# VH-VL binders against Laminin subunit gamma-1 (lamc1), part 1

Every score and structure here is a prediction.

Target 1, 169 residues: Laminin subunit gamma-1 (lamc1), of Danio rerio (Zebrafish) (Brachydanio rerio) (q1lvf0r505to673)
Amino acid sequence: RDDEGWKGKQRDDSSVPVQWSPSSGEISLISEDYFPIYFVAPDKFLHNQLLSYGQNLTLNFRIQRHDARLSAEDVVLEGSGLRVAVPLIAQGNSYPGEETQTFVFRLHDTTDYPWRPTIKHADFQKLLYNLTSIMIRGTYSAQSAGYLDNVSLVTARRGPGTPARWVEK
Unless a header shows other numbers, all headers, positions and changes below count from the first letter of the chain; antibody chains are not in Kabat numbers.
ipSAE, averaged over its two directions, is called F for ESMFold2-Fast, E for ESMFold2 and O for OpenDDE. V2 adds 0.75 times the mean of E and O to 0.25 times the DockQ between the complexes of E and O.
[cut] stands for letters that were removed.
Atom coordinates printed by the task and the answers are left out, and those that the model quotes come from them; centres of patches stay.

## First folded at step 1 (VH-VL)

Design s06
Fold by ESMFold2-Fast, scan of step 4:
Structure s06 (fold): chain C 169 residues (1-169), chain A 118 residues (1-118), chain B 107 residues (1-107)
Amino acid sequence: as target 1 above (169 residues)
Amino acid sequence: QVQLQESGPGLVKPSETLSLTCTVSGFSLTSYYVHWIRQPPGKGLEWIGVIYYSGSTNYNPSLKSRVTISKDTSKNQVSLKLSSVTAADTAVYYCARLDFWSGEFDYWGQGTTVTVSS
Amino acid sequence: DIVMTQSPDSLAVSLGERATINCKSSQSVSNDVAWYQQKPGQPPKLLINYASDRESGVPDRFSGSGYGTDFTLTISSLQAEDVAVYYCQQYYSTPLTFGQGTKLEIK
């Protein structure tokens, strides 16, 4: 619970412990080798997220070692049997470093936002309507660590008498 | 100049333990991963396992109960031990370096042939 | 385990012509695919990494492409020295796995 339900997972679905640091308010994953270990989002970020279409997934992230090896699948979304991913530096984000940075990913299917494999508008909305997984790659080097904090999935909603409002999950 | 050189017995009897050594030069074993890969006659490549910077290891699940990889950094050597060998373990055995930045096998040894026969 | 399947098992191409070798993974491996060339009596030699990044010193007639489950190695103009067995390999997840190999011969 100190980790707020976040889990660690390798690409073969094997579990990895998530560490909690009360002094920095971060969760961390520790790597032995260069294979990615992912932070897996808890249930509060999942299910019907259709109102997050066109909105941002944001996270604060830093790494222990500057020799990060990036992947095409650093941020992964799964839902309704569909899967899309982007590298951490997608959409104008900076290369990760030892200082905490904010990373921003727009949940949109335009060619300006390189979610891969290429996904159509209707399919992206279908994925978000039944979101089953959000994974954020936590380790980028061997014998290193990655630190995650302040993950937010913004939801737009509109009601009678209100033009629009935003909710952070 | 990076070089890896495998050595060991060319003939091993069934049920015995195969012991191979990979001697490296031109790089430090504290800075690179070393993998073992084998190739049976006329067949493809099979990954055996790896030893990391830390000395930690990861093995192919199909071989894990029989395989041990270790290193001696003072001698620039990586060792492979495979117990309870059978004819199916007859192969050319390679050690290969994985470059930390590139993540692939950039240098391979020439290979050493091992025949399991009585 | 991720299974890598190559096609064809063997290929005969005339000198100067294009050779295409395919590799399919049993599940998505992103772009974590390498291609190797192996000549008789020699260890494999790295040609391509990250599905499309040509290794330093490898001739520009070699190119790689693909993402997810389908990958291709292309030799745009076959030379006599290119006769070899070619292997694809995934390094997306352990255990590391190789394709069965494609034998390239001159027609």
Scores: ipSAE 0.078, ipTM 0.676, lowest interface PAE 5.9, mean pLDDT 86

## First folded at step 7 (VH-VL; from d2 with heavy chain W101Y S102W, light chain Y50D)

Design e3
Fold by OpenDDE, look of step 9:
Parts: sequence; structure tokens; C-alpha cells
Structure e3 (fold): chain C 169 residues (1-169), chain A 118 residues (1-118), chain B 107 residues (1-107)
Amino acid sequence: as target 1 above (169 residues)
Amino acid sequence: QVQLQESGPGLVKPSETLSLTCTVSGFSLTDYYVHWIRQPPGKGLEWIGYIYYSGSTNYNPSLKSRVTISKDTSKNQVSLKLSSVTAADTAVYYCARLDFYWGYFDYWGQGTTVTVSS
Amino acid sequence: DIVMTQSPDSLAVSLGERATINCKSSQSVSDDVAWYQQKPGQPPKLLINDASDRESGVPDRFSGSGYGTDFTLTISSLQAEDVAVYYCQQYYSTPLTFGQGTKLEIK
């Protein structure tokens, strides 16, 4: 086991090394200031993720310090030239703390989910169909670290019957 | 009361080094960052940079080659040095406070005018 | 660098009337935008952070809105003391950048 190909990135696209802890299995990022550092998902989470539409992105996450400043872009999806994001506390999730919590985000464009900016149903599917980036904010304050583990992207499986039109390639 | 105060020579000759000091009170440099921002006469604001808690620095790329920012936490002071100055460096120089939680400036010094002239 | 462009460069508004200043970023900056007021001989004063959150002590006639690339500072009813130059600033990423400023005067 290792960092599984996760990378670190700043908003200016500069690369930051991800630290991996063999004892905990967590990957971590550290920042010295407000400007966030993001975990960048490896290739296995990307490409055609249309079957993840309506499904959940889940992750275990904790921060080193209790003082955190959330943002509108704590979880970011990019694909097909589109970008959407949510705060970490979106969709009923709790504020991050020093203890590991599970965060759940449904990949859906409905107004019940605060993906911003709001995009059309078809565009959200286009985004997932050609998903090029999943970023999870790792740092939430100066002089602090964030720890990520057990990231999962649930995908629907094709069953018997006529496939839904929007799920077709 | 939170206060920041810039100090240094108001006149610098071309090619020399501009040196300023920001003295803070009402808060600790262990809890906040101090940035330098300047404003040429009649113009807008230009971010210069700041120094991290670790002592590393983050400078505006436009000034990176000429800027040095340092700090003395025990004296509550942050210093700015700008080398090889020209008339284009004439400006009011501000130091401003930035909380560890945000990237905006909630408190500013009154600013100190620095004129580059022979 | 992220470029912040304000519009208009100057604005004259009658007392009691609405003043609107726009700021556009060259790329999305989420809601990481602050607005400052600067009067002659004074440093900038923080008015709004996170695009829409008023600082303590700032009159409620000041409001900010926007997300992504388009941001607006609004003064619902212009007062004489509001005459100043206003700046937007992004803190989405470094280098931190400001708009060129908007000079607000009384008509």
C-alpha cells in the first residue's frame, strides 16, 4: 500500500507532495497559510463516470486543528470544460475536526445539492462522462494539516432491462 | 487595539535599496501574517508579498527578484527591502494584517510614502 | 496572474441613490473576493469579505454579491461619507491582486 497515486495541488496549479502514513493509511497535506492545498484524485476515479451520476462520493477526512475556514470549493469536480464545487459541509456533512469523519457527496445536479455554479442536468452528466479532475481540499487554515483516507466513488451497475437513455454512451 | 505602523526613509536614490519596517501591536506575529502592499501616486494597489511562519517567503512575481521580506517576531516587526529602485517604485507602502484563516486584509497601517529621486 | 477588472472607473451618483460597482476576474475565484474603501490620505478599509459578508461596523447600505467571475458592490443609498475609491481584491490564489479601483463621487 502507498499513496495510491494521489497528488497535491495548489490553486495556482503548483504541485505539492502528498505524505503517506503507513501506520494510519492516511495521506496528508500541510499548509502554512490560508491558501488551500488540494488532494488530487488518481486516474482510477476519472474518465467516464457517468454511472456515478446520482451516486455518492465518500471520503474519510480529519484536520490537525479544530480551527478551519471552509470554502465554496472544498470538493471540486472538473470535466468536459465544466467545473462544480461544494463546501465540505454540504449536503448535511459536519464540520471537519480532529477526529476522522466520513463525508458524503451525491453527484447530482438537483437544486437540493449545492454544487456551484449551478449547471444543467445534461451538463452535469457531460462533466461526469469525461471527468478529468476530483480535488478534495486538504488544508483549512494556516499551520495545519489535513488527512484523507478511504475515498470511494460509487458507480451504478447495469442490470437487466432497457438502459436509461442518459446512461448510454 | 490592533495597529500596524510603517517606518523608514521617505527618500531613496535610484539604484539603492528601499528599507521599511512594520511594527505591529495589539496582536502577535505568531497569530497573524503581515503583508506588504504598495500604491503608486494616483494608482491602484499592488501586492508585494509576505513571510510565512517558517520564515519562507511568498512574493509577487513582478517584484520577486528585488524583494526581501524578513521578520523579528520578538520585536513584532516585519521588514521589507526592495533593491535597485527606480522612479516606478515611488509609492505609499502599506503593511497589512492577514489572519491565518483568510486571504484578505482586515487592518492596515497608515502607510509610509517613499519617493525615489536623485 | 488573476486580473481583476472593475467597472466603471469612475461613478457619480446622487445622494440617496444606488451606487453599483462591478468587478470581473479573469478566471473563477469562487467567493474569495474582498472589497475595500479608500479615502484620500487613508489606507484601504475592508468592507466586504467572501464576496458578500460585511465587516463589523460597516453600514448595512453596503452589500456585496457574486460568485465565480462577476462580483458587485452595492451602496443602496449613497451618503456623503461614501465618497471614496473602491477596490475589489481576490484572495483565491497568489499573487493577490486588486482591481484598478472605482472612484465614487456625488453627482
Scores: ipSAE 0.678, ipTM 0.884, lowest interface PAE 0.9, mean pLDDT 93
Fold by ESMFold2, look of step 9:
Structure e3 (fold): chain C 169 residues (1-169), chain A 118 residues (1-118), chain B 107 residues (1-107)
Amino acid sequence: as target 1 above (169 residues)
Amino acid sequence: QVQLQESGPGLVKPSETLSLTCTVSGFSLTDYYVHWIRQPPGKGLEWIGYIYYSGSTNYNPSLKSRVTISKDTSKNQVSLKLSSVTAADTAVYYCARLDFYWGYFDYWGQGTTVTVSS
Amino acid sequence: DIVMTQSPDSLAVSLGERATINCKSSQSVSDDVAWYQQKPGQPPKLLINDASDRESGVPDRFSGSGYGTDFTLTISSLQAEDVAVYYCQQYYSTPLTFGQGTKLEIK
């Protein structure tokens, strides 16, 4: 009940159950084959997220097996009919392992933060204006698991105080 | 030393069930998945499906209602059954090993020709 | 289903010349494309994975490139033993699908 609306999907849009651990507070995806299964973010991370432009998407992640194969599309954003993706190790992130690590993805279209395909400044903002999907790849080999925790989306709200942060426990 | 070999009757009558066996050596079916793929004469390749380690199956939707894939890990065998065959099912049938990291086929059997004649 | 369309359907190239085979997917498949060579009377043989990664034992004259929807197999200097049908295959999602094949001949 504490999967917070996260769903599991394959690339063909078929549904896969998300598992939840009350003791660790993690959600997980478990694969039976070699094809990737993605964590799909709930509505609270979607829709108008323009204020997160230039800010971070962060997540804690670990895998069950260190013989994992990464891809060009381990984190995927879709919005306004546009789509960009990065491998999990993009933007200086370390290779995932059996111990939980923090991964940080800057939501910015510059060459220092190379989302693919490269799109223009205005198009990245248009994508975030109507964000329809955030997918985080959970499985990296057959008969294995990936564990996700503490997803947050930072926003640059105006006013006194600090930016709002979207987090999962 | 990785080897896959298809076997079964080369001739099947229309409306009957096509039954093939893939026997593997040089690797274990507990470690690798084996898929079935077919090729009609002079035509391209069509993926049929495979069976998971758990016994669940994944089939090409175009064939799903007629296909059964099973395995016997102790005999190193993967079996294909295709029911209600027609002339359109005449093809060379291959079994192929999915690469360790998935998605593509690093070893193929020699293929077995199945003709559906009426 | 992701449709893989190869061009040309057939190709004749002189010995020692460059041969180029294209494969286009109906939607983005990232770099999840493999290339196979099939000689008459034989099963397909894997040449390239991940669009550009040559399999062990495959001659250096074979190379692949592409990302997204457009992929290319290139044979830099055609040899007599390269006469075959070549197939691309996407493994981005199931069902796994192959291109219709490109027949390569010596001119």
Scores: ipSAE 0.141, ipTM 0.701, lowest interface PAE 5.7, mean pLDDT 85

## First folded at step 9 (VH-VL; from e3 with light chain D32E)

Design f2
Fold by ESMFold2, look of step 10:
Structure f2 (fold): chain C 169 residues (1-169), chain A 118 residues (1-118), chain B 107 residues (1-107)
Amino acid sequence: as target 1 above (169 residues)
Amino acid sequence: QVQLQESGPGLVKPSETLSLTCTVSGFSLTDYYVHWIRQPPGKGLEWIGYIYYSGSTNYNPSLKSRVTISKDTSKNQVSLKLSSVTAADTAVYYCARLDFYWGYFDYWGQGTTVTVSS
Amino acid sequence: DIVMTQSPDSLAVSLGERATINCKSSQSVSDEVAWYQQKPGQPPKLLINDASDRESGVPDRFSGSGYGTDFTLTISSLQAEDVAVYYCQQYYSTPLTFGQGTKLEIK
């Protein structure tokens, strides 16, 4: 039984239990009100993730109800004192439903349906250089649950022996 | 037709418990939360809190030690108790329906005036 | 607690003229601000949600804008029936908090 270090938080930083399903392998958050509860990523997704610039954050997600009400801040990244967010439907993603869907978010400052607020190319790279938080909103209505699985942070890989990525100014 | 109506005594003695009831119609308390909000004379609005479907509560920290909110879904009622009242608790007390998804109030009761004196 | 501060405390505007009411939060609340109108002896009436979304039945002359910490309610052409106290409210986190109110009068 393993939530893999994921935590549940409200916006005021109060803790909410993350639940784990051994049969499905999903983690879940259950709401009692409209306040968003976020899955907060463990350390393995954080710190220096500059190699993920221009790559994808992917996740499998479903809700207990298909009538989710999205917000401007359904996926939130924080790093180097910077903060950006998008709704779940950003960048060509479908509206969430009761069936598990894969959601894909490109970690880049210029995308279709961009991260908000708009920040400079170099600042997005600085954000990923010292990534301090990834939050994925789990709850979308007052009496509902959100189920998260298979979160993956894709990294750029160069040919054998020589990784390189540079911060632009 | 969505309606909310507050009821209770208009006068409460200092140090006693203020008890109010909100009776609702036109919607189900299994689908919507009802919150309590008060407005002292000539002043602004102060959120008091509500009770979750689970029975847990969310109260304004400024009042938390003195507030009890309960509900009876079969009677379409939400109740407020505020203990150890003082003159500072004199206000119009409203019950209001929370939007299904968000934390704003789409329907309000008429309000009931409660005076703490004598 | 998130403090909502309105300005001005009172405002007098001629009929048919534009009225502007400001609301500032002590921290970012994204777009999660509602505006209410309250006439004497009545409960508040919801006008605007999500900073800019008019409620059904609210006249087009009412509009809202803002994101983050600075929010504005605008009445484009003041009518006599718009005399009231106006409140902003954040619902980003608990406790839910309201501005202190702005009294709008006809000049």
Scores: ipSAE 0.127, ipTM 0.692, lowest interface PAE 5.5, mean pLDDT 86
Fold by OpenDDE, look of step 10:
Structure f2 (fold): chain C 169 residues (1-169), chain A 118 residues (1-118), chain B 107 residues (1-107)
Amino acid sequence: as target 1 above (169 residues)
Amino acid sequence: QVQLQESGPGLVKPSETLSLTCTVSGFSLTDYYVHWIRQPPGKGLEWIGYIYYSGSTNYNPSLKSRVTISKDTSKNQVSLKLSSVTAADTAVYYCARLDFYWGYFDYWGQGTTVTVSS
Amino acid sequence: DIVMTQSPDSLAVSLGERATINCKSSQSVSDEVAWYQQKPGQPPKLLINDASDRESGVPDRFSGSGYGTDFTLTISSLQAEDVAVYYCQQYYSTPLTFGQGTKLEIK
């Protein structure tokens, strides 16, 4: 097990090394100020993810300190020249804390799932069809680390005996 | 009460170094960042930069080569030095407070006018 | 650098009327925009943060809106004390940048 190819990135597109803990399996990022550093998902999460429409992106995440400033762009999807994002507490998720929590985000364009900016259904499909980036904000306070683990992008399966893993809320 | 106060010479000759000090009270430099921002006469606001808690600095690229920001936490002071000044550096210089969690300025000093002239 | 462009550069509005100031960013800045009011001889005063969150003590006639690249500061009913220059600012990334300012006067 390793960092699985995860990278770090700032909003100005500068690269930041991701730290990996062999003991916990977590990857981590730390920032000296407000400006966030993002975990950038490796290639295995990208490309044609159309079958993930309506499915969940899940991740285990914790922060070093329980005081955090959330943003509108804590989880970001990019594809087909489109960009959508949600706060970490979107879709009923709790505030991050010092204990590892599982965060769940449904990849759906309905008003109940407030990915911003709002885009057309067809465009959301295009975004997933050509998914080029998944970014997860790693840092939420100055001089404090964030820890990411167990990221999963669920995809629909074909065939009889494979029921849907989600129920639309 | 939160206060920031800029101080320093109001007149600087061309090619010399502008030197200002921001003295803060009502809060600690261990809890907040202090930024420098300037405003030329009749013009808008230009962000200059700030110093991290660690002592590292973040400057506006347009001024990076000439700017030095330092701090003395024990004195609650943040200093600005701008070298090789020209008339274009004439401005009101502000120091402003920024929470570690924010990117906007909730408290400002009254500003100090610095004129670059022979 | 992210460029913030305000419009108009100057605005004259009658007392009690609505004043609208726009700010456009050269790229998306999410909702990480602040608005400031500056009166002559004074430093800027923070009015709005996160595009739409009014600071404590700011009259409710002031409101902010927008997301992405287009932002708006609205004064629903202009008062005499609202005469000032207003600036938008992005804090999405460094360098922090301000709009060029909008001078608001009474018509």
Scores: ipSAE 0.680, ipTM 0.885, lowest interface PAE 0.9, mean pLDDT 92

## First folded at step 10 (VH-VL; from f2 with light chain T94R)

Design g2
Fold by OpenDDE, look of step 12:
Structure g2 (fold): chain C 169 residues (1-169), chain A 118 residues (1-118), chain B 107 residues (1-107)
Amino acid sequence: as target 1 above (169 residues)
Amino acid sequence: QVQLQESGPGLVKPSETLSLTCTVSGFSLTDYYVHWIRQPPGKGLEWIGYIYYSGSTNYNPSLKSRVTISKDTSKNQVSLKLSSVTAADTAVYYCARLDFYWGYFDYWGQGTTVTVSS
Amino acid sequence: DIVMTQSPDSLAVSLGERATINCKSSQSVSDEVAWYQQKPGQPPKLLINDASDRESGVPDRFSGSGYGTDFTLTISSLQAEDVAVYYCQQYYSRPLTFGQGTKLEIK
């Protein structure tokens, strides 16, 4: 086992090495200030993820300290030139703490799960169809680390249904 | 009471090094960051940079080659050096407090005017 | 660098009237925008953080709004003491950048 291809990234697109803990299996990032460092998902989570529409992105996460400041962009999805994000506490999730918690995010454009900015249904599906990035904020305060594990993107099985209401340009 | 106070020579000759000190009180440099920001006469605000808790620094790329920020935690002081100054570096220089959790400044010094002139 | 552009550069508003200052970022900065008020001979004073959160002690007539690239500072009823230059600032990424400022005067 290793970091499984996860990388670290800052908002200025600079790369940050991800640390892997053999004992816990967690990957970690640490920041010296407010500016967040993100875990960047490996390729296996990307590309055509249309079947993940309406399904859950789940992850185990903890922070080094109990104090954290959340942002509107703690979980970020990018695809088809579109970008949407949610705070870590979105969709009924609790504040991160020193103990590992499971965070769940439904990949849906419904108002009950307000990814921001709000985009049209068709655009959300376009985003997933050409998913190019999943970023998970790893650091939430200065002098603090975040620990990520067990990230999962649930996909539905193909079956009878209504085709996507978008046309790829 | 939170206070920041800039000090240093108000006049610097061209090509010389501008040197300022920010003395803080009412809080510890172990709990907050101190940034430097400047404002040329009649103009807007330009962020200069700051020093991390570890002692490493982060500067505005526009000034990086000429800026040095240091600190003495025991004295509650943060220092700014700007080398090779020109008239364009004439400004009011501020130090300002920034919490470890965000990127805006809640407390500012009164500022100190530095004029670059021969 | 993220460029913050304010509009207008100067604004004259009658006492008791609404003043609106806009700030546009060159790229999305989420809600990580602060607003400052600066009076002559004084340092900037923090008014709003996180685009819409008013600092303690700031009058209710001040409000901030926006997300992404477009932000607005509103003074619902201009008072004489509100004459100042106002700055927006993003703290989404380094380097920290400010708008060029908007000079607010009484008409």
Scores: ipSAE 0.703, ipTM 0.889, lowest interface PAE 0.9, mean pLDDT 93
Fold by ESMFold2, look of step 10:
Structure g2 (fold): chain C 169 residues (1-169), chain A 118 residues (1-118), chain B 107 residues (1-107)
Amino acid sequence: as target 1 above (169 residues)
Amino acid sequence: QVQLQESGPGLVKPSETLSLTCTVSGFSLTDYYVHWIRQPPGKGLEWIGYIYYSGSTNYNPSLKSRVTISKDTSKNQVSLKLSSVTAADTAVYYCARLDFYWGYFDYWGQGTTVTVSS
Amino acid sequence: DIVMTQSPDSLAVSLGERATINCKSSQSVSDEVAWYQQKPGQPPKLLINDASDRESGVPDRFSGSGYGTDFTLTISSLQAEDVAVYYCQQYYSRPLTFGQGTKLEIK
């Protein structure tokens, strides 16, 4: 109904309020500073997310300015004292623009899905076992806004019966 | 041609306020931030801060209580005031243009030497 | 504050030889490191951004590398005009901080 518990933070851990649009259902971050501001995921995306290993994190995103300068750390995962990141265009995603696009990041450590720094399979799984932070960069210049919606963390459920694909916002 | 030029008094007495002006050409202060950076004699570079488009400011925490940065976009000027100066504030003071996307400086002024003495 | 520590403080290298300058940050700064050259009596000049991206007009002999906490600036074949003090700078977090400088001289 609102920002759904998403917070805004800069790299120095200072808080920035997220804005929410009832008409579009998007949350946004607005910049007047070159420092990136990140959308920080709420609790429901965190903790034991081991079932998401090898699955997708997906999000809908657009920027106010059509030109953007990406970083090595546009999407950041932290867990079990480990930290990995990718640029927004990693894994074949297109550059963000003024029209909403879907971005897909596979939660896997192989060279096919280049999270940085390189960590081994066991450590990526350990990271997801106690996931403490997901950050999605919202601002890409000194005068920009970023708009986020429809964040989903795909989970593979195992058990007797039909295979399930379960999605969280 | 992008150019930045610092100006102001070269000698300032202890406890007084240091006042400097950076005049820019070849770009607009509505498009780029200009930061102040200083270099004490024989030492490295220390970032001082800048003023946002909105008029709010961002300063190095070590200097924050004594620094005021202001701008006049119609005159292409960014100004620095540093209050209650001591000999430790003796330095070359630079203004530098920030890259639009990231926190590094693509163009620098020639610098102006400020000596705190007497 | 993120501390940027350069090594060595001073380096002498023969003309045409390779010079290597190191910069270490007190915490990860991703690839968000810039390198500057400062000649006597002049302001710093930007050489490298994002650890390895050479600025326009900077000679090919200058290269940078690194990610996280360890960064290098390399001059593949030292020229006389390369005598200067070199600074690294992080822009990952506020305040922006610089290394203490490395003085490069001809041996």
Scores: ipSAE 0.436, ipTM 0.781, lowest interface PAE 2.9, mean pLDDT 87

